# Designs tried in a protein design chat: VHH binders against Bis(5'-adenosyl)-triphosphatase ENPP4 (ENPP4). Part 4

Target 1, 379 residues: Bis(5'-adenosyl)-triphosphatase ENPP4 (ENPP4), of Homo sapiens (Human) (q9y6x5)
Amino acid sequence: LPPKLLLVSFDGFRADYLKNYEFPHLQNFIKEGVLVEHVKNVFITKTFPNHYSIVTGLYEESHGIVANSMYDAVTKKHFSDSNDKDPFWWNEAVPIWVTNQLQENRSSAAAMWPGTDVPIHDTISSYFMNYNSSVSFEERLNNITMWLNNSNPPVTFATLYWEEPDASGHKYGPEDKENMSRVLKKIDDLIGDLVQRLKMLGLWENLNVIITSDHGMTQCSQDRLINLDSCIDHSYYTLIDLSPVAAILPKINRTEVYNKLKNCSPHMNVYLKEDIPNRFYYQHNDRIQPIILVADEGWTIVLNESSQKLGDHGYDNSLPSMHPFLAAHGPAFHKGYKHSTINIVDIYPMMCHILGLKPHPNNGTFGHTKCLLVDQWCI
Key: E = the ipSAE of ESMFold2; O = the ipSAE of OpenDDE; V2 = 0.75 times the mean of E and O plus 0.25 times the DockQ between their complexes.

## First folded at step 7 (VHH; framework vhh_7zox_3)

Design e2 (from d2 with G58Y S102K; at its last look DockQ between E and O 0.01; V2 from the best seeds 0.00; counts 0 for: pae E 20.6 > 2, placed apart)
Fold by ESMFold2, look of step 7:
Structure e2 (fold): chain B 379 residues (1-379), chain A 121 residues (1-121)
Amino acid sequence: as target 1 above (379 residues)
Amino acid sequence: DVQLVESGGGLVQPGGSLRLSCVASGFTFSDYYMGWVRQAPGKGLEWVSDISRGGSTYYADSVKGRFAISRDNAKNTLYLQMNRLKPEDTAVYYCAKGYTPKWPEEYYDYAGQGTQVTVSS
């Protein structure tokens, strides 16, 4: 029987929520499996980029999904929530579900993971749900488990995406203990339901399950705003993305735009593209604009308006507040093992190993995750 | 031949200050992102701080507000001002040039021999 893997993301699940809130179901899952306490995600620490990094093992500059809002200067195309299904944006990489289902006697299934309803390299997930945020977790899980049990060729790789706690993290902020406790309790109940359903269907003992996230969340405040309009007129640039990493396409001389911005706030770093720190791996793609503005943790870039968000993400990927966790259970994984940290790009080669797939060229390091796996010597 | 020579370490009491220096040679210093990493006794490497070519600074949470990184491109020298030192800051501190994408142990292409910082009563 070929190995099977279910990859689950709860969007915006900050790693230290595990220490600061109660998760009886997730803690039982971890107790019988493995935990990576911090996953260092890719810069920019946004949803679409990091979900694609998980499934490609690539930095954003290499897979081409460099933000949630993008502009490609070569083709003059714009990417947005309403224009996210054009394969053009996704075709700079090959995600794991494509590689998986092109193998003999294998198919892939997806419940709303970013990109799975797009025909990437003319290949769409064998079974998938079109994205619709109104569809319940139960319905997503029911479809995934039905496909895992009832497909020919069999589904060997499946994904499941859920929008929380990201939505509530933005609304309340991560420091709102009362509201976040209620939200995170509901998520823990969903994890309990997932495990219970897998047991009831006879999948639990032979299915590898990874529960992870794309990023964390930091507290924002009306006292921490950076007003771009006070530093530069809108007419001097095209705004591709705003906060907390603004993407600036100059309409006048780039140096003039840079000079207007460089001293705008002590809580914002202004980078010419060639000056972006190498540790970001965020430079070598045409979709990365000539100037980026990187707000300090908890600061919000605005266009002379107030911010409605009490929590946000997208900041420097060295910040612990931006880091998710990873937990896993199944025949491939040790029982009761805790690991300090991995890079989010390391998840891809680990998943390829579990599934017996040859990984495409990527930025991950298999050695970083081999201690999680029962078939590896960790020395 | 890349060389990074750290200095300025020593023994200090909790709450004290030290200024680390790193003199670089064998490459065009101003073209590179520079940083500090540290290794506490019996532990792995820990990232401390980075500074971009343009002077933007980044800090680990454990040192933010207490440490200040700076560079003097004319003197090919990187600095780390360390204030309000704690026993937890005890480590060998390494000056580093650039970094590898590989995690968790390989942040930089080159590191110096290090300078010992000991914070003890």
Scores: ipSAE 0.000, ipTM 0.137, lowest interface PAE 20.6, mean pLDDT 88
Fold by OpenDDE, look of step 7:
Structure e2 (fold): chain B 379 residues (1-379), chain A 121 residues (1-121)
Amino acid sequence: as target 1 above (379 residues)
Amino acid sequence: DVQLVESGGGLVQPGGSLRLSCVASGFTFSDYYMGWVRQAPGKGLEWVSDISRGGSTYYADSVKGRFAISRDNAKNTLYLQMNRLKPEDTAVYYCAKGYTPKWPEEYYDYAGQGTQVTVSS
């Protein structure tokens, strides 16, 4: 039988939650599998970009999902959470579910993973759920496991997405022990439900399962705000994305806009597109706007007196608070092995290897994950 | 232009109830997460409750079990039913529009002028 892989994302699961809270079910999952303690995600550290990086192995500048909100100056198109269905935005890369599904006697399934309800390169997942935040984890889990178990051709790759603990992280802040403990307990219980469901269906021993996340969460405060209106008139630019990385499209001379913003706050770096640090791999795409503003960790960029949440993400991808984790279990993985760090783009070549797929050109390094795999030498 | 107009605030005794309303205009109401935040005297803004496009509701621990958020998309109106009010609930309550309509990355980019809620004996 061809290998099967289920990729699960719990949005906004900061890596150090594992150290600061209790996860009996997840720990058991890890004990019987592998753990990568820190995954360095891609800049910007937002949901759509990083989820697409996981399944493409590409930096954001390469796969073209460069933010949750985007603008293309040539076509005048906009991308947002409410407008994400146009293949135009996704077609700069080939996600793994497409690659998988194009293979003989294979199909893909998805439960609300970003991009899975869009025909990419004229291919949409054989089984998928349209995104609906009101749909329970249980229902998502039931659908995905049903497809894994009963589909013909067989589902060999599946994705499952859940919105927590990100939403709660935003609301309560990651340092709120009382509320986050409750939320993370529920997450652990959901992991328990996942494992139990797989066992009940007889999938557990043969299914490779990866549990990961797209980013972490940092503590924010009303005392750490950067108000752009204090620095520049709103009529001088169009805001494409706001916080913590603002994408600025000047309506006047770019240099003038830059000069108005460059000293706006000591807690915000202002970059012309050509001056964006190379380490971000966030330059070579037309969807990246002429000016970007990058707030320091825990600072929020605001317009007027807009309200903010107590936690946020999207900051420098070198910050530990932005890093998620990766755990995995299944025939392809060792048992009881822990690894310190990988890059989020490394997940793609690993998944391709597990599934026996030829990877598209990507930025991942297969060598970084060899120690996780039973069929590889660990150097 | 985005407009949010709150109403329903007032003076109430501890244990009493109020129902806040917020009428939205200038955007497609049904496409966005909506929420309530409040600011007590001498304190910063505090998140109170959110409601998703699909009607999923979320509450701060301090109001859970006492407050109920709801929306009527046909009327472009957001509601907050507040029961068993406490003195510590005294604040200006603001209706807020989500920047993104899609869970989970919601933050508010617009808020109304607010409505005063005072809970006092």
Scores: ipSAE 0.011, ipTM 0.304, lowest interface PAE 9.5, mean pLDDT 93
ESMFold2 (binder alone), look of step 7: mean pLDDT 83; pTM 0.858

## First folded at step 8 (VHH)

Design f1 (framework vhh_7uia_1; at its last look DockQ between E and O 0.01; V2 from the best seeds 0.00; counts 0 for: pae O 15.7 > 2, unsure alone 61.2 < 65, placed apart)
Fold by ESMFold2, look of step 8:
Parts: C-alpha cells; sequence; structure tokens
Structure f1 (fold): chain B 379 residues (1-379), chain A 122 residues (1-122)
C-alpha cells in the first residue's frame, strides 16, 4: 500500500523537442497525466549538477556538485567521471533515495542515476546498477521493474537514467533534423516500451511515474569558437572545467589573470567569483573557482583547437534552449493537465510529498507544483 | 570508470624508435588532457607530453620536442606516443595519465596506467 514513485531522466531532452518532433507514446503519457512545458533548471546547466538538484531540491552552491569537473582546494581532491565515487563530493546534501530507504519498511532502487552507486552519508541505494553506458535501456528497465515487484522491504522510490538525446545532441546538434528525428523516435519507442512493461506487470495504475530531463541542448558551430590560448598562456592558470562555463584557478595574481581574460571575446562573460550574478545562485561554495568564464549561447571555449561537438549545454539557465520538460502520470497526478513552468528544485519537495517523506532543507517551493497533484488545492 | 592500459615498451638501441599505446575506456562528462609521464630509476616523475581529449592540442617537454609525437585515435580510444631518435636518458617506465591542464610543474593526475618499461641501451 505504500505510495511508489519512478523518476526517469532522458538526458539532454530540450523542452521544445515536444513541439518540433512526433512523440505518439509520450503524448499519450501526457494526455493521461500532466505536463510541465518548461522546467527552469539550475546554473551551470550540466548533467551531474542538475541531476543532483532534482533529487535534493538544492542549488548547486548548496549541494556541492557544482560542475561535471571540480576541484576542492582544501583537500586537493579532483572530481570527474573517473573519480566520482568518493562520498566527500556528495555528502553536502541528502538525496531523496537515502531519506526514502531509511524509512521503516522501504527501500530504493536505481538504474544509473548520478550518485546512486555512491554511499552518501554511509547509505547507498538499496538496489543499484554500477554506471555503464553500454547497458541497454531494456536491461535498465528490467532491473527496475524486477526490483519494484519483488523486493522486501518494498522498493518505493526508483530512478532510471538514459544518456539520450544528450549524446546525439552533442554529436549532431539539435538543428540536425534528420538525425535528431531518428534519435527522438527511438526515445519515444523506449517510452512506449516503458509504459507497456509497467502495464503488463500490473504497476501502471498504482505507480507514480515522472519523465523529465536535466537540461536542453543548443547548436554549436566551428564559426563560434572562443580560443582561450589566444588571450592567456595556459601556464598562468589551472583549468578545472572548460566549456561553456570555464572554471579558472589562477597560478599567478588573480587580478592579472582576470585582466588577460576580460577582453578575450565579446561572446564570453568573465566573472570574479564575488561578481557572479546573484540570479545564478552560484557563488557560496569553495568548489566554485575564483574566476569563471561563461560563453554566450552556442559558443564554445577551446584551447587553440577545433571542437567535434555540434551541440552543447551548460549555458545560462535563463536560456529556453537549456530547459527540459517534465511529464508525470499516476494516482498522485491529475489527468490531462498542462502547466507552463516550474523550477527544477521544485521537483524534490513534490516527490517528498508524494512519498510521504519529510524534505530536508531545500530551495524548492512546494506551492509551485500543487496544481499537478490531486490531493492539493490549486490556489 | 576510466581505465588506462599501456603497451609497446621494450628494449631498443640508441637512435631507434618505439611506439607506446594506451587504451582508454570510461564515461566522461568533462574535457581533459591525456598525458605521458615517465620515471627513470631513482628519479622523480617527469611529464613528457600531453594531448587534449579532442586531439587538437599537443604539448611536449623541451627535451623530447622534435623526437616524440603524441596522438590519439578516438575510434579506438587509444593514445599513442611515437618515440624516435631514442637516447639512453629516455630509459624509464612510461605511464599514461589523465590530467586537467596541458602542462604544470605540479600537475595533478587523477588516474594512472600500470606503466610500460622502455630501455634504451647498446
Amino acid sequence: as target 1 above (379 residues)
Amino acid sequence: QLQLVETGGGLVKPGGSLRLSCVVSGFTFSDYYMAWVRQAPGKELEWVSSISKSGGSTYYEDSVKGRFTISTDNAKNTLYLQMSSLKPEDTAVYYCAKGYTPRHPEEVYDYWGQGTQVTVSS
């Protein structure tokens, strides 16, 4: 009888793909549930930070996963896709699967959501898959549905992560109609398979399902490169992250590095940490470097080289191209309701409500999602 | 997670050539540099060469410029070091490493391969 929730992310699914491509299965999902047309994500609009914001309800400065590549000056530790399992990086917040499985008679399951294979606060997801991009969507789904149906204590919160359309968006760019149409058709088929599998296993009517994403994708071009080596010698700084938000740790006087960078390109904003715009909520963490460079939409920061990416993300979170969508179906949700926008941090307190969990302190606003829920008065 | 496997070391005479390979696997969310570093018996670790993830930027320590060539084959996920005009002072264990900057005297590499022995001797 406990309420159950499956949280699904298709990485890099830009909100306006729904308007520009055919999604018969996803549109059927939406028709019988809810749609939030645009989710305003957090800056920087990268994969690890935004996936952690969804499950913690926190801005990046507050949960500590501030980029896909990070450096902590106190401990001298580096975070990357090769060194992401140290709980040190993740322990500045408590993700929802930890809170969930610490409740009486509950467990959590995960198919490759960032952080679910890490023992955060000495607690790893009750059931999980180690990250491996070669594992098919079908195998991920088979594991999740097996755990939802067959676990004691029961799995009440599950996550499922898929790398597309992000990988193809980087490779082809969002404006490549032919390739993106093929990729998005495959994703819609996967959504159809997900729904069909849940129906066949008797889960569909009593399981709450959220399908969302972490960010969008913008078109890049060889005509829009910012050559960092043209304005500063690489010996003057340590590069912690490159594009489209570069994280710069000066090796010499910070002001000298800033002065070399400030006029490097009209298509790049250069910020001293204290001057980062307040609307980014991206200042109050030691993992944010003393200087950041923020490229304009569609521009790529490079080190005297070409880029093989035709699409990218990480840009200003006010850009519509960076925004994903959210769709949901299940007993907690209205049917046939469309909502304009929420903040990505609002998803966490909504999920806590659905699961009957007390949320940890967070930046989300439950009131922003009340209209999606059948048990709430929409004020 | 990132894995690095070096091969191609061996014994070679002065003036000879050798090609080292490093097969790289793993998922990545960030840009990075791949590097060759070496350690001669009784000496500190020495940076040799670096290449960006994209393969577009290459960097060399002064003593190997013009003799060594770093390259990558992204289809095979393989990093190479082509060594020519080898000298006895090039004798070392050569490691493939992942780093965050082109070159730094105190460069921090967050992952290392097992190393491959290169011996240049008559």
Scores: ipSAE 0.000, ipTM 0.397, lowest interface PAE 11.5, mean pLDDT 89
Fold by OpenDDE, look of step 8:
Structure f1 (fold): chain B 379 residues (1-379), chain A 122 residues (1-122)
Amino acid sequence: as target 1 above (379 residues)
Amino acid sequence: QLQLVETGGGLVKPGGSLRLSCVVSGFTFSDYYMAWVRQAPGKELEWVSSISKSGGSTYYEDSVKGRFTISTDNAKNTLYLQMSSLKPEDTAVYYCAKGYTPRHPEEVYDYWGQGTQVTVSS
């Protein structure tokens, strides 16, 4: 039988949660598998971009999902979480579930992973759920496991997405130990449910499972606000995305807009598109606006309204608070092995290897994950 | 390709001063968070100081506040740590590191230097 892989994402699961809270089920999962303690995600550290990077192995400038909110000046189209179904936004890359189906004539399944309910390159996941945040984890899990167990052609790649602990992180802030403890306990219980379900169905020993996340969470405060209205008039620009990375579309001369913003706050870097630091790999895409503002960690860019979020993400991808983790279990992975760090784009070539797929050109490095795999040499 | 090289360590008496340097090559260090970390024999790695935004923000651990100063020279692509009022407990190998932030408890570094020994002894 062909290898099978289930990719699970718990949105906004910061890596250091594993150090600061108890996860009996997840720790047991890790004990029997592998752990990457820190995954360096892509800039910007937002949900749609990073989830697409995981399944494409590409930086955001390459796969074209450069934010949760985007604007294309040529087509005048908008992208948002409520408007994400146009293949136009996704077709700059080929996600792994498409590759899985086209290269091997296999089936893919998805439970609400970003982009999975959209035909990309005229191909949609063989099995999928339309995104609905009201659907329980149990229902998502039941569908995924049913498809993994009973499909023809067999489902060899599946994705499962869950919105916590991101939502709670935004609400309570990651430093709220009491509330986050409760939330993270629930997440651990869900992992327990996942493992139990796989065991009950006889999938546990043969299914490769990756549990990861797209980004972390940093603490915000009402005392750390950057008000753009204090620096520039609304009539001079269109705001495409706001915080913590603002995308600015000037309505007047770009240089003039830049000059009005460049000294707006000591806690914000202002970049012309061509001056965006190379390390972000966030320059070579038309969907990136002419000016971006990058707030320092824990600072929030606002207009004449106060932020209600106590936690946020999207900041510099070098910040540990933005980093998720990766745990994995299955026949492809070692048991009881811990690795310090990988790049989030490294996950794609690893998954392709596990599934026996030829990867599309990508920014990942297979060598970074060799030590996780039983069939690879690791010095 | 990326390289960090520390210098400036040595033996100094309590109350003395040292200036550490870290020359960075292979990347523009001003685009990253840069940090000094130290490790004493038999002890865990300890974060000391961080700087970001080409010197726009500086951060220090409590034990070195008021005594240590982190700075950069962009033209030389060099990170500095000015240490004053040194104490025996400051004895350690000091490393410059890329990618670290002052946020705790988790510590992540992309690249490290080889380290430079600082010994504070009477």
Scores: ipSAE 0.000, ipTM 0.257, lowest interface PAE 15.7, mean pLDDT 92
ESMFold2 (binder alone), look of step 8: mean pLDDT 77; pTM 0.799

Design f2 (framework vhh_8dlx_2; at its last look DockQ between E and O 0.01; V2 from the best seeds 0.00; counts 0 for: sugar tag NIS H50, pae E 18.1 > 2, placed apart)
Fold by OpenDDE, look of step 8:
Structure f2 (fold): chain B 379 residues (1-379), chain A 121 residues (1-121)
Amino acid sequence: as target 1 above (379 residues)
Amino acid sequence: EVQLVESGGGVVQPGRSLRLSCAASGFTFSDYYMHWVRQAPGKGLEWIGNISRGGSTFYNPSLKSLVTISRDDSTNTLYLQMNSLRAEDTAIYYCAKGYTPSWPEEYYDYWGKGTLVTVSS
């Protein structure tokens, strides 16, 4: 039987939650598998970009999902969470579920993972759910496990997405121990449900399962605001994305806009597109706007009419608060092994290896995950 | 001391519905999976279903359409709603405490004494 892999994402699960809260079910999962304590995600540290990086192995400049909100100046198209169904935005890369179906004539399944309800390169997941935040985890889990168990050709790759603890992190802030404790307990319970369901169906021993996240969460405050309206008139630019990384499309001379913004706040770096630091791998795409603003950790870029969250993400991807974790269990993985860190783009070549797929060109390094795999040599 | 006490059993006619209750005490009810199991006369134990700490339910596929499990953590009570009862549903019904058991491979920590359900015309 071909190897099977289930990729699960709990949105906004900061890595250090594992150290600061109790996760009986997740810890049991880890005990029987592997843990990567920190996963360095891609810049910007947002939901759509990072989820697509996981399944493509590419930096954002390469796969073309460069933010949750995007604008293409040539086609005049807009991308947002409410407008994400145009293949135009996704077709700059080939996600693993497409590769899985095209290379091996296998089936893929998806429960609300970003991009899975869109035909990419004229290929859509064999089984998928349209995104609906109102659908319970149970229903998503039931569908995924049904497809994994009963499909022909068999589903060999599946994705499962859940919106917590991100939503709660935004609402309460990650430093709210009382509320986050409650939320994270519920997440652990869902992991328990997942494991139980797999055991009940006889999938647990043969299915490879990865549990990860796209980004962390940092604490925000009303005392840490950067008001752009204090620095530049809104008529001089179009705002494509706001915080903590703002994408600026100038309506006047770019240099003039830059000069008005460059000293707006000591807690914000302003970059012309060509001057964006190389370490971000966030330059070589037309969807990246001429000017970007990057707020310091915990600072929020606002307009006068903007509302503030108590937690946010999207900051520098070198910040520990932005980093998720990765845990895995199954025949491909060691038991009881812990690893310090990998890059989020490293997940793709690992998954391809597990599934026996030839990876598309990517930015991941397979060598970074060898120690997680039973069939690889680890020094 | 952990106690599980089932109630609600009795004699019912075919086609009727019945709701069983399990009162739990002696432990933090909300921290555990709870299970329903039954034993028909002369037969072995049959798993009915369970409910997680998060409220997710799992059922025996053969019984899924006829049963609903729920819990009230504020009253430490587990429920089993049974619909369209048949003669073959005659059994002693037990509630049990566990972590994440996979019937029948994994064990339950504690069992109730059971309540008898008799389906007869």
Scores: ipSAE 0.000, ipTM 0.280, lowest interface PAE 12.5, mean pLDDT 93
Fold by ESMFold2, look of step 8:
Structure f2 (fold): chain B 379 residues (1-379), chain A 121 residues (1-121)
Amino acid sequence: as target 1 above (379 residues)
Amino acid sequence: EVQLVESGGGVVQPGRSLRLSCAASGFTFSDYYMHWVRQAPGKGLEWIGNISRGGSTFYNPSLKSLVTISRDDSTNTLYLQMNSLRAEDTAIYYCAKGYTPSWPEEYYDYWGKGTLVTVSS
């Protein structure tokens, strides 16, 4: 019978939360499995791009989900969190659930992972929930476990997405120990519920489970605002995305717009598209705008308004505050092993290996994850 | 100062239609995505839909057959047309200004005070 995998994301779970807060249930999960202490995610460190990088093994420039907000000048199409269903945006890559369910005697299930309710290459996840943030973790888990137990052809790959601690991290900031302790305890209880449910249903021993996240969170402040309206009139550009990476489509000469912005703040880097640092792998896609503005860690780009967020993400992917973790348990994984770091794009070829799938061309390196796996030489 | 003022709410019978308006001031209305959101008693926020700077619309799939969003940039006014109203459409209806066609709630800069719609026979 083919191996099974459940991929779980808790959005915005910064890697060092494991060190700074108590997680009795997650620590038990790790003790019986593996931990990767830091996952280096992709730039920009936003939700939709990084979730798609996990399941495609591709940099954002290659899979085409380059931000949470995008504009295509040729088709005049817009993409957002509230307008994400057009396959046009997703069709530049093939996510693992599509590859999986096209195999003989396999299906895929999804509880709200970004893109799983979209017919990508005319193929939608075999079993899925339409995105709705009001649906409880318990209901998402109940659907996933029902599909894992009761589907023909069998579900061999499943995903589960949860919005916390990202939502609370934005609201309180990662340094609010009182509020974040309460939030993270609730997350740990959900992990406990997950493990207990899998044990009760007889799934725990033979199911591979990955618990990870898309990005971290950094502290923001009303003292760290970059007022874009102080530097340039709205009439000179179209704003595609704002903070912490602004995407600027010039309405006038591009060099003139660049010159108006380049001295706007010492806490912001301004890049022409061709000058974006190569280490970002963020240049070769038409959806990346001609000018981007990259705020320093903890700085917020605003349009002459106050910010109400105390935490944010999207910053330079070299920042430890932007990095999530990865934990895994199951027949494919060692027990009690800790690994320092991998790249987020490395998760895809590892998952393909576990499932016996031929990976599409990707940017991941299977060798980076070999030490997590019982069937591989670590060296 | 940015202001959004909803109007056109009230009590209507099931099966009837209603048009809501949102008057905007204090910003360049034509430069922003505009949204409609509602909140039924004791429930969370439900996104209804948006309209782009160029007039393209996108709707919550569960409401798509019931609603139409339009804008008039010459009068800085956003509209919501609702048809075939049902009791579960009873809610406070808000308009919202956003920088991008963003979801979830934290991407909206400003919200109006809302207008109450009550659907009852």
Scores: ipSAE 0.000, ipTM 0.140, lowest interface PAE 18.1, mean pLDDT 89
ESMFold2 (binder alone), look of step 8: mean pLDDT 80; pTM 0.813

